# VHH binders against Probable chemoreceptor glutamine deamidase CheD 2 (cheD2): the designs that were tried, part 19

Target 1, 172 residues: Probable chemoreceptor glutamine deamidase CheD 2 (cheD2), of Syntrophus aciditrophicus (q2lsl4)
Amino acid sequence: MNSKAIKPSCEYFLLPGYIFMSPEPYLISTVVGSSVAVALWDADSKLGGMLSFLYPFRESSAESTAIYGNVAITYMVRMFREEGAKKKNLRSQIFGGAESDCCEADQIAHENVKTARSVLKKHGIKVISEDVGGRLGRKIVYNTFQNEALIYKVNTLRNSDWYPYDGQGRQA
Short names: E, the ipSAE of ESMFold2; O, the ipSAE of OpenDDE; V2, 0.75 times the mean of E and O plus 0.25 times the DockQ between their complexes.

## First folded at step 11 (VHH; framework vhh_8k46_1)

Design k22 (from k21 with T111Y; at its last look DockQ between E and O 0.71; V2 from the best seeds 0.59)
Fold by OpenDDE, look of step 11:
Structure k22 (fold): chain B 172 residues (1-172), chain A 126 residues (1-126)
Amino acid sequence: as target 1 above (172 residues)
Amino acid sequence: AVQLQASGGGFVQPGGSLRLSCAASGFTFSKYAMGWFRQAPGKEREFVSAISWSGGRTDYADSVKGRFTISRDNSKNTVYLQMNSLRAEDTATYYCAAKTRFVYTGSTTYYEYDYWGQGTQVTVSS
């Protein structure tokens, strides 16, 4: 690590269905159960960010929101490109997709991870690290400047962090 | 100290034009997205326009699309708002704001702004 590296001075809590991006160093905190978080980073453009989505694909009749993985990831990639990032330089990390005791929830979790991988691949973006699956939730702190993440795997999450999502306690 | 100094406001007739400027100091301008907001008497402050760090992205409120243009000059630490075809409903105090982060949810795009400048009055009246 470069001893001259700038330390993040700002913090942001990322909610599911949101995308965060900044050219400044941030510590992004987020929580994922069945959901998936994706970090995106470019050293050249000095951009870092993170998104969190709940469902793998947007339904045809559904509103295009970042709660869907295919929408969220595509949009975030676009955002980075608009700010001068090149796809070939982008690096991504995938977090989440934990299984629960519910079969349907497990399916969603698996599909979320699959979608994240697929969409990133489609965009030609390298995945440099994954921490996915298992039965534990994840509390994540991501450093947008260094492209580093702290993961605390936990037994207890809010019910709203697991499929089906009830949105309790998630306020912007 | 962080400063955002807005200027360019004034009186104009309907259909007229104004160009607002906001000069920034006390922070690295090129690392901040910039936005314009306005507040009319008795109304809440509302989003008008925003421009990303590099200028690669611009956003506009529906009410000003096609009439207003936001731009920036990072070499001058200044953001601009060209306002054409002004209407009476554009009358407000206009504020410049700066942010280091972009937040998107697909249904709503909003910038969380760190710094706010003093307002400049725009009055559109016949």
Scores: ipSAE 0.648, ipTM 0.837, lowest interface PAE 0.5, mean pLDDT 91
Fold by ESMFold2, look of step 11:
Structure k22 (fold): chain B 172 residues (1-172), chain A 126 residues (1-126)
Amino acid sequence: as target 1 above (172 residues)
Amino acid sequence: AVQLQASGGGFVQPGGSLRLSCAASGFTFSKYAMGWFRQAPGKEREFVSAISWSGGRTDYADSVKGRFTISRDNSKNTVYLQMNSLRAEDTATYYCAAKTRFVYTGSTTYYEYDYWGQGTQVTVSS
């Protein structure tokens, strides 16, 4: 009974458009600018994960991928539920959505945060913490066992690295 | 040390059944998704089936769907493959494997297994 909490023995670097999930303790690292990361955690089993998405929503598509917030969040919730998690026991945290001088990047940032909130609410999942908006990007280290994040605000945000729209479609 | 011991292979006539077992040790079994793969001589290893950490999700290759059933018993640290209606093309060495992570991009699920067991031979012939 007196053992310390299990420290994550594994590290994973989460890229935009990816979902990562494991029942093992992990430290998940990511960087977000106008993009949004969502941590999801089952308080009962300690199953944890994180996703990162670039664009807010796609209603109808020939292609539905995790770069869209509605797709990424819905799929991750489904996977937690298939492992026996009940929606009432799920906890989420939202990170990112840094504002920019560029109207397109600023609008995407706001819409990404709104989408994360809306989709999680639609699934009946509590959002227990947010660290969103502002003008600084974020480096995040998320501990899946403890459901805790360390957040480092970064002084420079490289638009070419994290701005998902430049007037033309992005290639993979 | 991690061990995955597959067993239950053998010779069987077409239309027959076999039940494969994979006993696990050296890790916390309930934290690992389990899979079965097979390899015929001169062929690439191919996916057969997978089962999630709790058993809440199962996946099957199209070639075995409806004939094979994967299951697990976390209290016995064992995953099973019930193989019914066996055909000659099911002849292969069958391997069990374990993974602890899920990675998804919306178009690809990565089946990256961390541990692999010894094979068990299944031969379907008249």
Scores: ipSAE 0.462, ipTM 0.713, lowest interface PAE 1.7, mean pLDDT 83
ESMFold2 (binder alone), look of step 11: mean pLDDT 79; pTM 0.803

Design k23 (from k21 with Y110V T111Y; at its last look DockQ between E and O 0.61; V2 from the best seeds 0.00; counts 0 for: pae E 3.8 > 2)
Fold by ESMFold2, look of step 11:
Formats: sequence, structure tokens, C-alpha cells
Structure k23 (fold): chain B 172 residues (1-172), chain A 126 residues (1-126)
Amino acid sequence: as target 1 above (172 residues)
Amino acid sequence: AVQLQASGGGFVQPGGSLRLSCAASGFTFSKYAMGWFRQAPGKEREFVSAISWSGGRTDYADSVKGRFTISRDNSKNTVYLQMNSLRAEDTATYYCAAKTRFVYTGSTTVYEYDYWGQGTQVTVSS
């Protein structure tokens, strides 16, 4: 419709492996366990977006998608810069990377957070907030216009969450 | 009401050129990414090209890269598709579309378009 302001009607549910951006104010919702979500925001224009990735890095495979942190973050930074954002005006926030009883999921969680930090640092983008690690999964609602996130930590991730993971291993 | 009016189609010989236009009204044009799609008889509608709301980013289907160029003029609320080196397989109805959001997976662009135009016919005769 013609209504373009932030209201409950301007919402997006972010799936894992996706990057979302809009010049309109949005509430972006997502769930992360060992995965990581990154919010990116241009302080000058108030352009905002969020990505969610599952695995830290892809380098030598024929298939490179936004499910990999290095790919997702690099592409979202490019998206913002192509819209005129200057790196010095970009602000980022990192969420997720909950640790697990399963050795592989725990290693992925740790590496996901490291990748987010490393790639954002390489681009010279300030990380103004982190809510990472620990044993609890997170539900996140991100307001793209105000660059503010509400974080709901949950005791466990249910199998019915749109990106659940096995407390004993990888989900995907 | 939102309107997207595509024009500039026609008959052309292989190797020829056409320029499509899509005039927009009823929304704030500069806040919308724009796209071109095409549909040949009996086939699914397919992505051709897209341009971001500022014009800073463009995307093309592999089949048209190097031959087609998308552009926009926000002062005229118009998006264009310059089509060069046309081939018989480019014969289709071409549609313009508008979106307020951008969704990407890293391997393909996922396009969710809010508004669609009526289309304009392009025929490349052999």
C-alpha cells in the first residue's frame, strides 16, 4: 500500500541464508542458534538491513551463497555501498553464535562469530553492539530506521523454530 | 492508483536494437527498485534485468548480459531497457515491475515485486 512508515504492517521474517534490505522502515524478525545475524545500518540515510548465515566461510567451492558468513557480509556491504553509503557511516550489530553440547555445532558457532567480526573489520565497519555466545538461542526483532534490536533469549530452540538445530549436532 | 506503462516494443530483425520504456505513477518512484521480465508464448515469465532504487546496482540474466542495459531517470519516473544484438529467442512480451525491498541469497536474486506493468511486445523475426 501507500503507507511506508514503520508500523506492525511493515515486517519481514528473515530466513537463514538470506539478506534483506529496504529503503523503507522495517521490523525484521529472525531466530538464531549457532547461526549469526548481522544488522547493517547507514547512519546518514537510515538505510538498514539484516542477514543471517549458517556457516562461517566458503572459499574454494563452486557454490558460494549467503549461507556462508564471509559471502553474506561482503555482499551486504556491497549492497549498501552501491546505494551510496560511505563505510565510515555504516554501523553493524552481531547476534547469535550460541554454544552447543555438540562439538561440531559449538565449533561452528564460535567460527561464525569470528567470521562476522573479521569480515566487518576488513571492511572498516564499526561493530557498535554484540550479543553473542552463551548457551541460549535468540529471537531478534530489528528496527531498521532506528537501528535498534529487541533480543529475546530462549532456554532452548524448539524443533518447530524456522531454523532449529539439534542440541547434539548440525540442523542443516 | 499505481500504474506501470511499458512501451517501445515492436518488430525488429536479428541483430537489431530496441529501447523499452516504463513510465511509473502512483508511488514514490525513487524508493523502488525496478525490473524487467519477459514471457514467450507457452513459457514461464523469466527475469531479464533489475536496477536498484538509486541506480547504483544493476543485475542481468546470463542470457542478456553484454547485450541489454537497464537504466532509470528518477526525474521522469521512468526505467529503460536498451536491447542490442537482438536474437529470435528474445521474442516475448516484456513487463516492467517495481519492488520496495531487496532479497538476496548469494547464488540467485530472489525478487518479490509489488507492482507489475501491462507489457510490450518484442518480436525478432528471422
Scores: ipSAE 0.209, ipTM 0.581, lowest interface PAE 3.8, mean pLDDT 82
Fold by OpenDDE, look of step 11:
Structure k23 (fold): chain B 172 residues (1-172), chain A 126 residues (1-126)
Amino acid sequence: as target 1 above (172 residues)
Amino acid sequence: AVQLQASGGGFVQPGGSLRLSCAASGFTFSKYAMGWFRQAPGKEREFVSAISWSGGRTDYADSVKGRFTISRDNSKNTVYLQMNSLRAEDTATYYCAAKTRFVYTGSTTVYEYDYWGQGTQVTVSS
């Protein structure tokens, strides 16, 4: 079946610190400033998903949440593998990591992108596309079935989308 | 029309076992993760167990871990819940649900379900 012929009928808004996965076609919407979103896609099963994390790295597993890039990406990879995906068939895309006028925010943004790249590499997952950096926020619509993304770069985001985060990002 | 038909509930003594079944129709079963929920009188509906599309992943509420086992047969469009070592606190109406998505936060699994079935009553009493 030509993936081009399948229209996603379902939509989901991905919040920071969350991981989404579906075997059905979804349009996943998300917003990223300093944060990073990672799309993961299995070429064989057409399984797609996306995660969004706020911080680059957490060493302690006891309090590990998907707000940390190393935790989120590792967990998402595990999820895909549990569903039968092979590493060789996985493709990833990285979004976000915009810089702000705040030095600390810039550091976080840069480290987020670095972490995403590093962790994906560690897992042997190919990154096929990146839209990272710059000074604009991103509104993203990702098609989980076709592994395609629409990016709208914006001047204005909510304050919670930029480091330091005001904690509003995790309302599920 | 989408249907989820749960069965297998009944009366059992503490320490006993029951096996619930949920037969699905009206959608592509193999593309849906399945879950079991329960609701006791005067309480909110709570998550019990879930199984992914392929069966490669299963999740359990802490209260039922080690006692309950979720499984599925995609050829029969059915999800099962084997309940062993039943306790009085397991008394509830059990519901089957289906979802096409998985959401996780690293600390909490959020189950958003598209379809819900009718409940089957489980009563554990001496």
Scores: ipSAE 0.566, ipTM 0.802, lowest interface PAE 0.8, mean pLDDT 90
ESMFold2 (binder alone), look of step 11: mean pLDDT 79; pTM 0.798

Design k24 (from k21 with T109Y Y110T T111Y; at its last look DockQ between E and O 0.73; V2 from the best seeds 0.00; counts 0 for: unsure alone 61.8 < 65)
Fold by ESMFold2, look of step 11:
Structure k24 (fold): chain B 172 residues (1-172), chain A 126 residues (1-126)
Amino acid sequence: as target 1 above (172 residues)
Amino acid sequence: AVQLQASGGGFVQPGGSLRLSCAASGFTFSKYAMGWFRQAPGKEREFVSAISWSGGRTDYADSVKGRFTISRDNSKNTVYLQMNSLRAEDTATYYCAAKTRFVYTGSTYTYEYDYWGQGTQVTVSS
């Protein structure tokens, strides 16, 4: 029955700094290392989406882009609210924040997870699942209708894992 | 097949008004955002306006803000563009488009529409 909520033509590859949302059932794929992805889902309407960010926060309005966790999460909540979602019905999941042997990457990983938790709490949004930390990167496939994720742990994030063709209006 | 039929274009004088309509079929209209785009002779197609599937969010190109209003009627599977205070620069073929994917990067929207109509001509001249 649940398999009927997924259509083959409804797939999206999510890049860091992007927010994706659709009222249609989608499989959203992404890759995270020290970065963090957040799924957001309206339990009432089954509206779902996902964002991915690289850095914890930015307060400057001049550089308010979705590569920063506080900006991305705040804007995605606004996107859902503009479509009639109530905060009490929103559910979130947090993925990523893998540690590495480099102290700067470990610091960013911890701060990214902390920021996701903090901003979601500030908005009064439940975090119903986390798959964060550890030493392995993640490839994630999120089903927006069922609010379910498949997670593939990877031993090493390669450079090719960071440069997939995104297809979003970009041409080679 | 998906069909988007735009209508309501014509000849108007500067300062005049027109109301464009786009009737949709072949998909669940209430699950799609709708947009209007235009292409002037010798120019690339450009964004004019968009409205989310619920009507809760509207967007406008800077060149049309305050003059154009987008709306939708989900019971008629139709999106509208009310065009006021028309200028010669608004002369173009106007296309409606439909999408169900919403992408944002924090500073700009990336517009990748799934379906496109054939368009309706708007000519503004004295």
Scores: ipSAE 0.414, ipTM 0.716, lowest interface PAE 1.8, mean pLDDT 83
Fold by OpenDDE, look of step 11:
Structure k24 (fold): chain B 172 residues (1-172), chain A 126 residues (1-126)
Amino acid sequence: as target 1 above (172 residues)
Amino acid sequence: AVQLQASGGGFVQPGGSLRLSCAASGFTFSKYAMGWFRQAPGKEREFVSAISWSGGRTDYADSVKGRFTISRDNSKNTVYLQMNSLRAEDTATYYCAAKTRFVYTGSTYTYEYDYWGQGTQVTVSS
């Protein structure tokens, strides 16, 4: 650890379907149940960010939103590239994809994780850490400067954090 | 102290051009994305244009696409808005803003701005 590392002074709460990126140090908080969050980081370009998506894959580009993993991750990678990041230098972390008592929800959770892995691989981005699966939700605090994450695994999340998503607490 | 000082506003006829400038101080300019907003009398403030930290990405409101161009010079701590083919509906007070983050939702790219400058008046009238 660099003893001269700047402590993040800003905080941001990341909602599902959103992508966050900043060249400044941030603490990004997010909550994931069946959904997946992906952190992306490049030390050289000094960029860090995080996205959260709800569903694994959308084929149609016309209705493409960041609620879909393939869209969100691809877009975030593009954002980083536009700011000078090189793919070979990018590091990613994957969070979430917890199973619930519903079979369909489990499928979504599994596919979300699979999609995250697949899309990142497709882009040639290294996954350096994963905390996925299980039956607990995750409250995550991600440091965009250090590429470090705090994960609090919880028994209780909002219903909207689990598939099917009811949209409660999410801002359009 | 953080300062954003916009200039370049004025009176212009329809079809005319103006170039707005916003000089920034009190923060590391190159670490902030910059945006322009405008507010007409009786209307809400609306997004006009934004530019990323490096200038690698620019965004425009649909109403100004093809007519306005945002740019920045990090060596001068300044963001610019070239406004061409001005219309009466472009009449507003224009504001410069700065943000340390970029937020995308898939359908809308939103900039959450940390700092706001004083406005400069743009009036397009025959």
Scores: ipSAE 0.646, ipTM 0.834, lowest interface PAE 0.6, mean pLDDT 91
ESMFold2 (binder alone), look of step 11: mean pLDDT 76; pTM 0.759

Design k25 (from k20 with S31K T108E; at its last look DockQ between E and O 0.35; V2 from the best seeds 0.49)
Fold by ESMFold2, look of step 11:
Structure k25 (fold): chain B 172 residues (1-172), chain A 126 residues (1-126)
Amino acid sequence: as target 1 above (172 residues)
Amino acid sequence: AVQLQASGGGFVQPGGSLRLSCAASGFTFSKYAMGWFRQAPGKEREFVSAISWSGGRTYYADSVKGRFTISRDNSKNTVYLQMNSLRAEDTATYYCAAKTRFVYTGSETYTEYDYWGQGTQVTVSS
């Protein structure tokens, strides 16, 4: 088998239900409405990553995936620890949870934010920033090396806001 | 240019030991998790062992636990596989690989290695 050189990308478009982490500097872009994104950062090594989840909680089962906040956050913390990070050096930021007129959608938004706070607290991880709630969706560009996010609040999530993804969240 | 050069293979009798090494160049070695894989003729390539970029975590396939030890020396840009108590079933070409992108969905095991080395042959026979 032949070895081939492939250069890694410095940009990543984060889909709902995905966790991304790299020790290399990345710009991670995502869009959240009632969903929540969590950035996690190791202050010691500058390791960084981000996750996005749609629903707050699932007990461990065959259906437990990163689309659920408790599963996603727990797994990302494990990913960081597996790569040598210490919990005391981890810093987190929480984004999203935009509210809706619909009671069930509004409950999901509130519960998503509460789950992110609760699970991060359970792991002993500092939350150093939150940009949550309100009625506007968010476009986020997170710089993993510097642990800095640019946040653009939007009143409508257009189809172009999901590029390169289609309207079902799949990459086009 | 990226290079992963595996070496240290050879012929051994059952119960013997070998130490494989994989020297890396052309990338920032300390930012990559490293893995060892093997493939016997007519078989699918299979996972053997992996080590985090810091060396703080190691992982092993059940078939090699207790017999194989992975380690790394970031100052020498090298990952090692110490293989003890070798069996005929360990006969394979052994490959090292490196990754720095970690993607997970919870429903799919998604491990994508960015770079792969050439193999080194290990043959265990009486």
Scores: ipSAE 0.374, ipTM 0.700, lowest interface PAE 2.0, mean pLDDT 83
Fold by OpenDDE, look of step 11:
Structure k25 (fold): chain B 172 residues (1-172), chain A 126 residues (1-126)
Amino acid sequence: as target 1 above (172 residues)
Amino acid sequence: AVQLQASGGGFVQPGGSLRLSCAASGFTFSKYAMGWFRQAPGKEREFVSAISWSGGRTYYADSVKGRFTISRDNSKNTVYLQMNSLRAEDTATYYCAAKTRFVYTGSETYTEYDYWGQGTQVTVSS
């Protein structure tokens, strides 16, 4: 861990279905309800990033998008590796997967978290922190330099932040 | 001050080749991904190619895949675009750009650039 408190100079708002990566310090903001965000970090390669996905798993590669957890996480790991990160050095954090009043939504939320854990484990990536589940949405600010996150749990999110996603505003 | 200076544009016949260069200054080059964009008259600026800060990743628009090659030399703070098999539709002003972030949507590469250089004109005509 870099002991120097460097203030990130840049900010980015991460939407569902997107993967963000940078060698520079960033504050990444994102919002998750039933969806899941995953932070990935390597102090040695000085890479930090975050992804957000809406659905747990897609089997077919032909239409693979980052809206699916298995696709998004795998792709992000690949990105990091291609930029010099070693898997053994990667650290991850998982956010989201809140339950709603809908049974299907709950299932998706749970499966999203399960997928995130499973895929990261499959890649041999350590999960150093999780803030998942519950019934509140999350507004997250992630610092890519320090691998630290601020989480504001909220009662009110946009409908598009909850399954079923209405495709409005923050869907890739 | 941040500067991106593109060069290498000119007139070429269809099927010909050009190599564009973009010299960067005023920022830590090795921490920025670099990209090329182009804009034809009456058209919107479009993505052409990008290369990550380490050079480990390259991206191309479908229209230029197999014909264009992006590369960089961090020791020279320069990004290059080798353009082969040029077509009339490649005629445009080409712009170099720099970014500190990479964004992927899962379906395509999306780039948000922080700095832009002046354009260099490429004209492909018989």
Scores: ipSAE 0.694, ipTM 0.850, lowest interface PAE 0.6, mean pLDDT 91
ESMFold2 (binder alone), look of step 11: mean pLDDT 79; pTM 0.796

Design k26 (from k21 with T111I; at its last look DockQ between E and O 0.73; V2 from the best seeds 0.57)
Fold by OpenDDE, look of step 11:
Structure k26 (fold): chain B 172 residues (1-172), chain A 126 residues (1-126)
Amino acid sequence: as target 1 above (172 residues)
Amino acid sequence: AVQLQASGGGFVQPGGSLRLSCAASGFTFSKYAMGWFRQAPGKEREFVSAISWSGGRTDYADSVKGRFTISRDNSKNTVYLQMNSLRAEDTATYYCAAKTRFVYTGSTTYIEYDYWGQGTQVTVSS
């Protein structure tokens, strides 16, 4: 790794159900409760990005969106590949999947993490770090160039950050 | 200073062709995805086409698929839009834009652009 600290030039707030990718250094901020965020990084192609999904799996490709983990991760991997990244060089990090007091929410949280792991494995992508589970939400700042993350674990998130997700979602 | 200079617009008959060019300066072109937008009188600006940094990915509005082709030459800091089989509804001011990021929802592309150029007028009329 380059010994010189590189300052990201831009900032981006990642919403659930979105995939972000850039060849430029970014600080990506995101918030996850029962949801999961996945960082993807390639030092060779100088690509970094992050996705956030709410639900673990969508079987049908029809009306598939990045709110589903299998769709989001697969799509992001494709994006990286289209820009010259090699799967063998990709590194990933998984964040989120916090449990709540609701049984269904716990199940979703666990399945989200499971899906992230499974899909990344299916694509042969190495997971180099995980910060998942527990009962706290996460505020994350990810540096897309250095593949480094700051995690602030919090007791209080918006209700929309927890399953079931209400209509109070963040707008870009 | 960042500049995006679009050119190539003009008057054409229906079924005709035009090639738009957008010359970029003031930033590292190869680090930016490029897009074309258009705005007709009384209408909102709409997405036309986009191309990723390397050209590995292209996107098109449904209304122009099969007729328009976006390309880029990073050695010339230029993005192009080849427009074939032009229709009256393609009449608009066309804008070139640049972005350092791709944002997707899997089924829908979320487009945020950092820089915008001056428009070039395309008029399709018999």
Scores: ipSAE 0.558, ipTM 0.800, lowest interface PAE 0.6, mean pLDDT 90
Fold by ESMFold2, look of step 11:
Structure k26 (fold): chain B 172 residues (1-172), chain A 126 residues (1-126)
Amino acid sequence: as target 1 above (172 residues)
Amino acid sequence: AVQLQASGGGFVQPGGSLRLSCAASGFTFSKYAMGWFRQAPGKEREFVSAISWSGGRTDYADSVKGRFTISRDNSKNTVYLQMNSLRAEDTATYYCAAKTRFVYTGSTTYIEYDYWGQGTQVTVSS
C-alpha cells in the first residue's frame, strides 16, 4: 500500500467518466460500485493509466464521453498508441461491476463488465486480471509503475476515506 | 531549481511571424507535456497550445489553429511556438508551462500545470 517509489505529489483521485495517464509513477485511487474501472499499462515503457465509466455503450453522435465504457476504453488505447505503445505490449485489469438486489441496477453492472471485456478483446489487449462482480463496492489504489492494484471491498464508503464523498455512501 | 525561460518575443507588423522558445531545466523534460498560454493587459490568461511529452499529440485554441505550430526538442529541453499570420489581438505576454498529468473526459481536458515560466512579450502593431 505504501509505495516508497511514488513521490507525494504523484497521487490522483479518479472520478467516474475520467481517464488519467502519466509517464510518471502514480498512485491512482478510485471507488467503484456498479461502475467499472480499467487499468492500462505498457509493459515496455511502464506508461500507465486508469479510466472509470458508468454506462456500457454509446454509438450516437453528440455527448459521447468517457462515462461510456466503449468510448473511454477506445480513447485511452488511442492515448497510449499516440505515445508509441504497441497493442501487443498493453496489459489491462478490470475492476468493479458490483451487483444489487434491484434487477435494473444489476443489469448495468453486468453490462459494464461485459463491455469492458468485449472492447479490450476487440482491440487485442490482454486482460491479465479481473476483480469484478459480487455485492460489495471497491476502493482501489493502482500503482502505475509496478502495475499493481490494492483492492478493498466495502459495504459503504466513509466520508473521510479516499474521496470527498459524503458519509452517506452514495456510491456504495 | 526549476526554470522555464521563455524568449523570442518582440515587435512585429500584422501578418508577420515570430518563433518563441522555452528552455527548461530542473526536471525531467521528456516526462512533461508543455503548453503555451498568453495574457493581454486587463484580460485573463488563456490557453494557446499544448504538446504531449513525446510530441505525439498537439492541441490548439480555436483562435490560433492553422496559424501557430507547437513543437519540442527533447535533446535541447526546449519547446517552441511558431506564430504566423500574426494579428493585433495576438498581442500579449506569452508563458510556457509544464505538466505531467493527462486527464480526459471526452468533452474537455482539465489542466493543472506544475511549473510556469516568466513570459515573453509579443506586440503586433502597425
Scores: ipSAE 0.464, ipTM 0.746, lowest interface PAE 1.6, mean pLDDT 84
ESMFold2 (binder alone), look of step 11: mean pLDDT 79; pTM 0.794

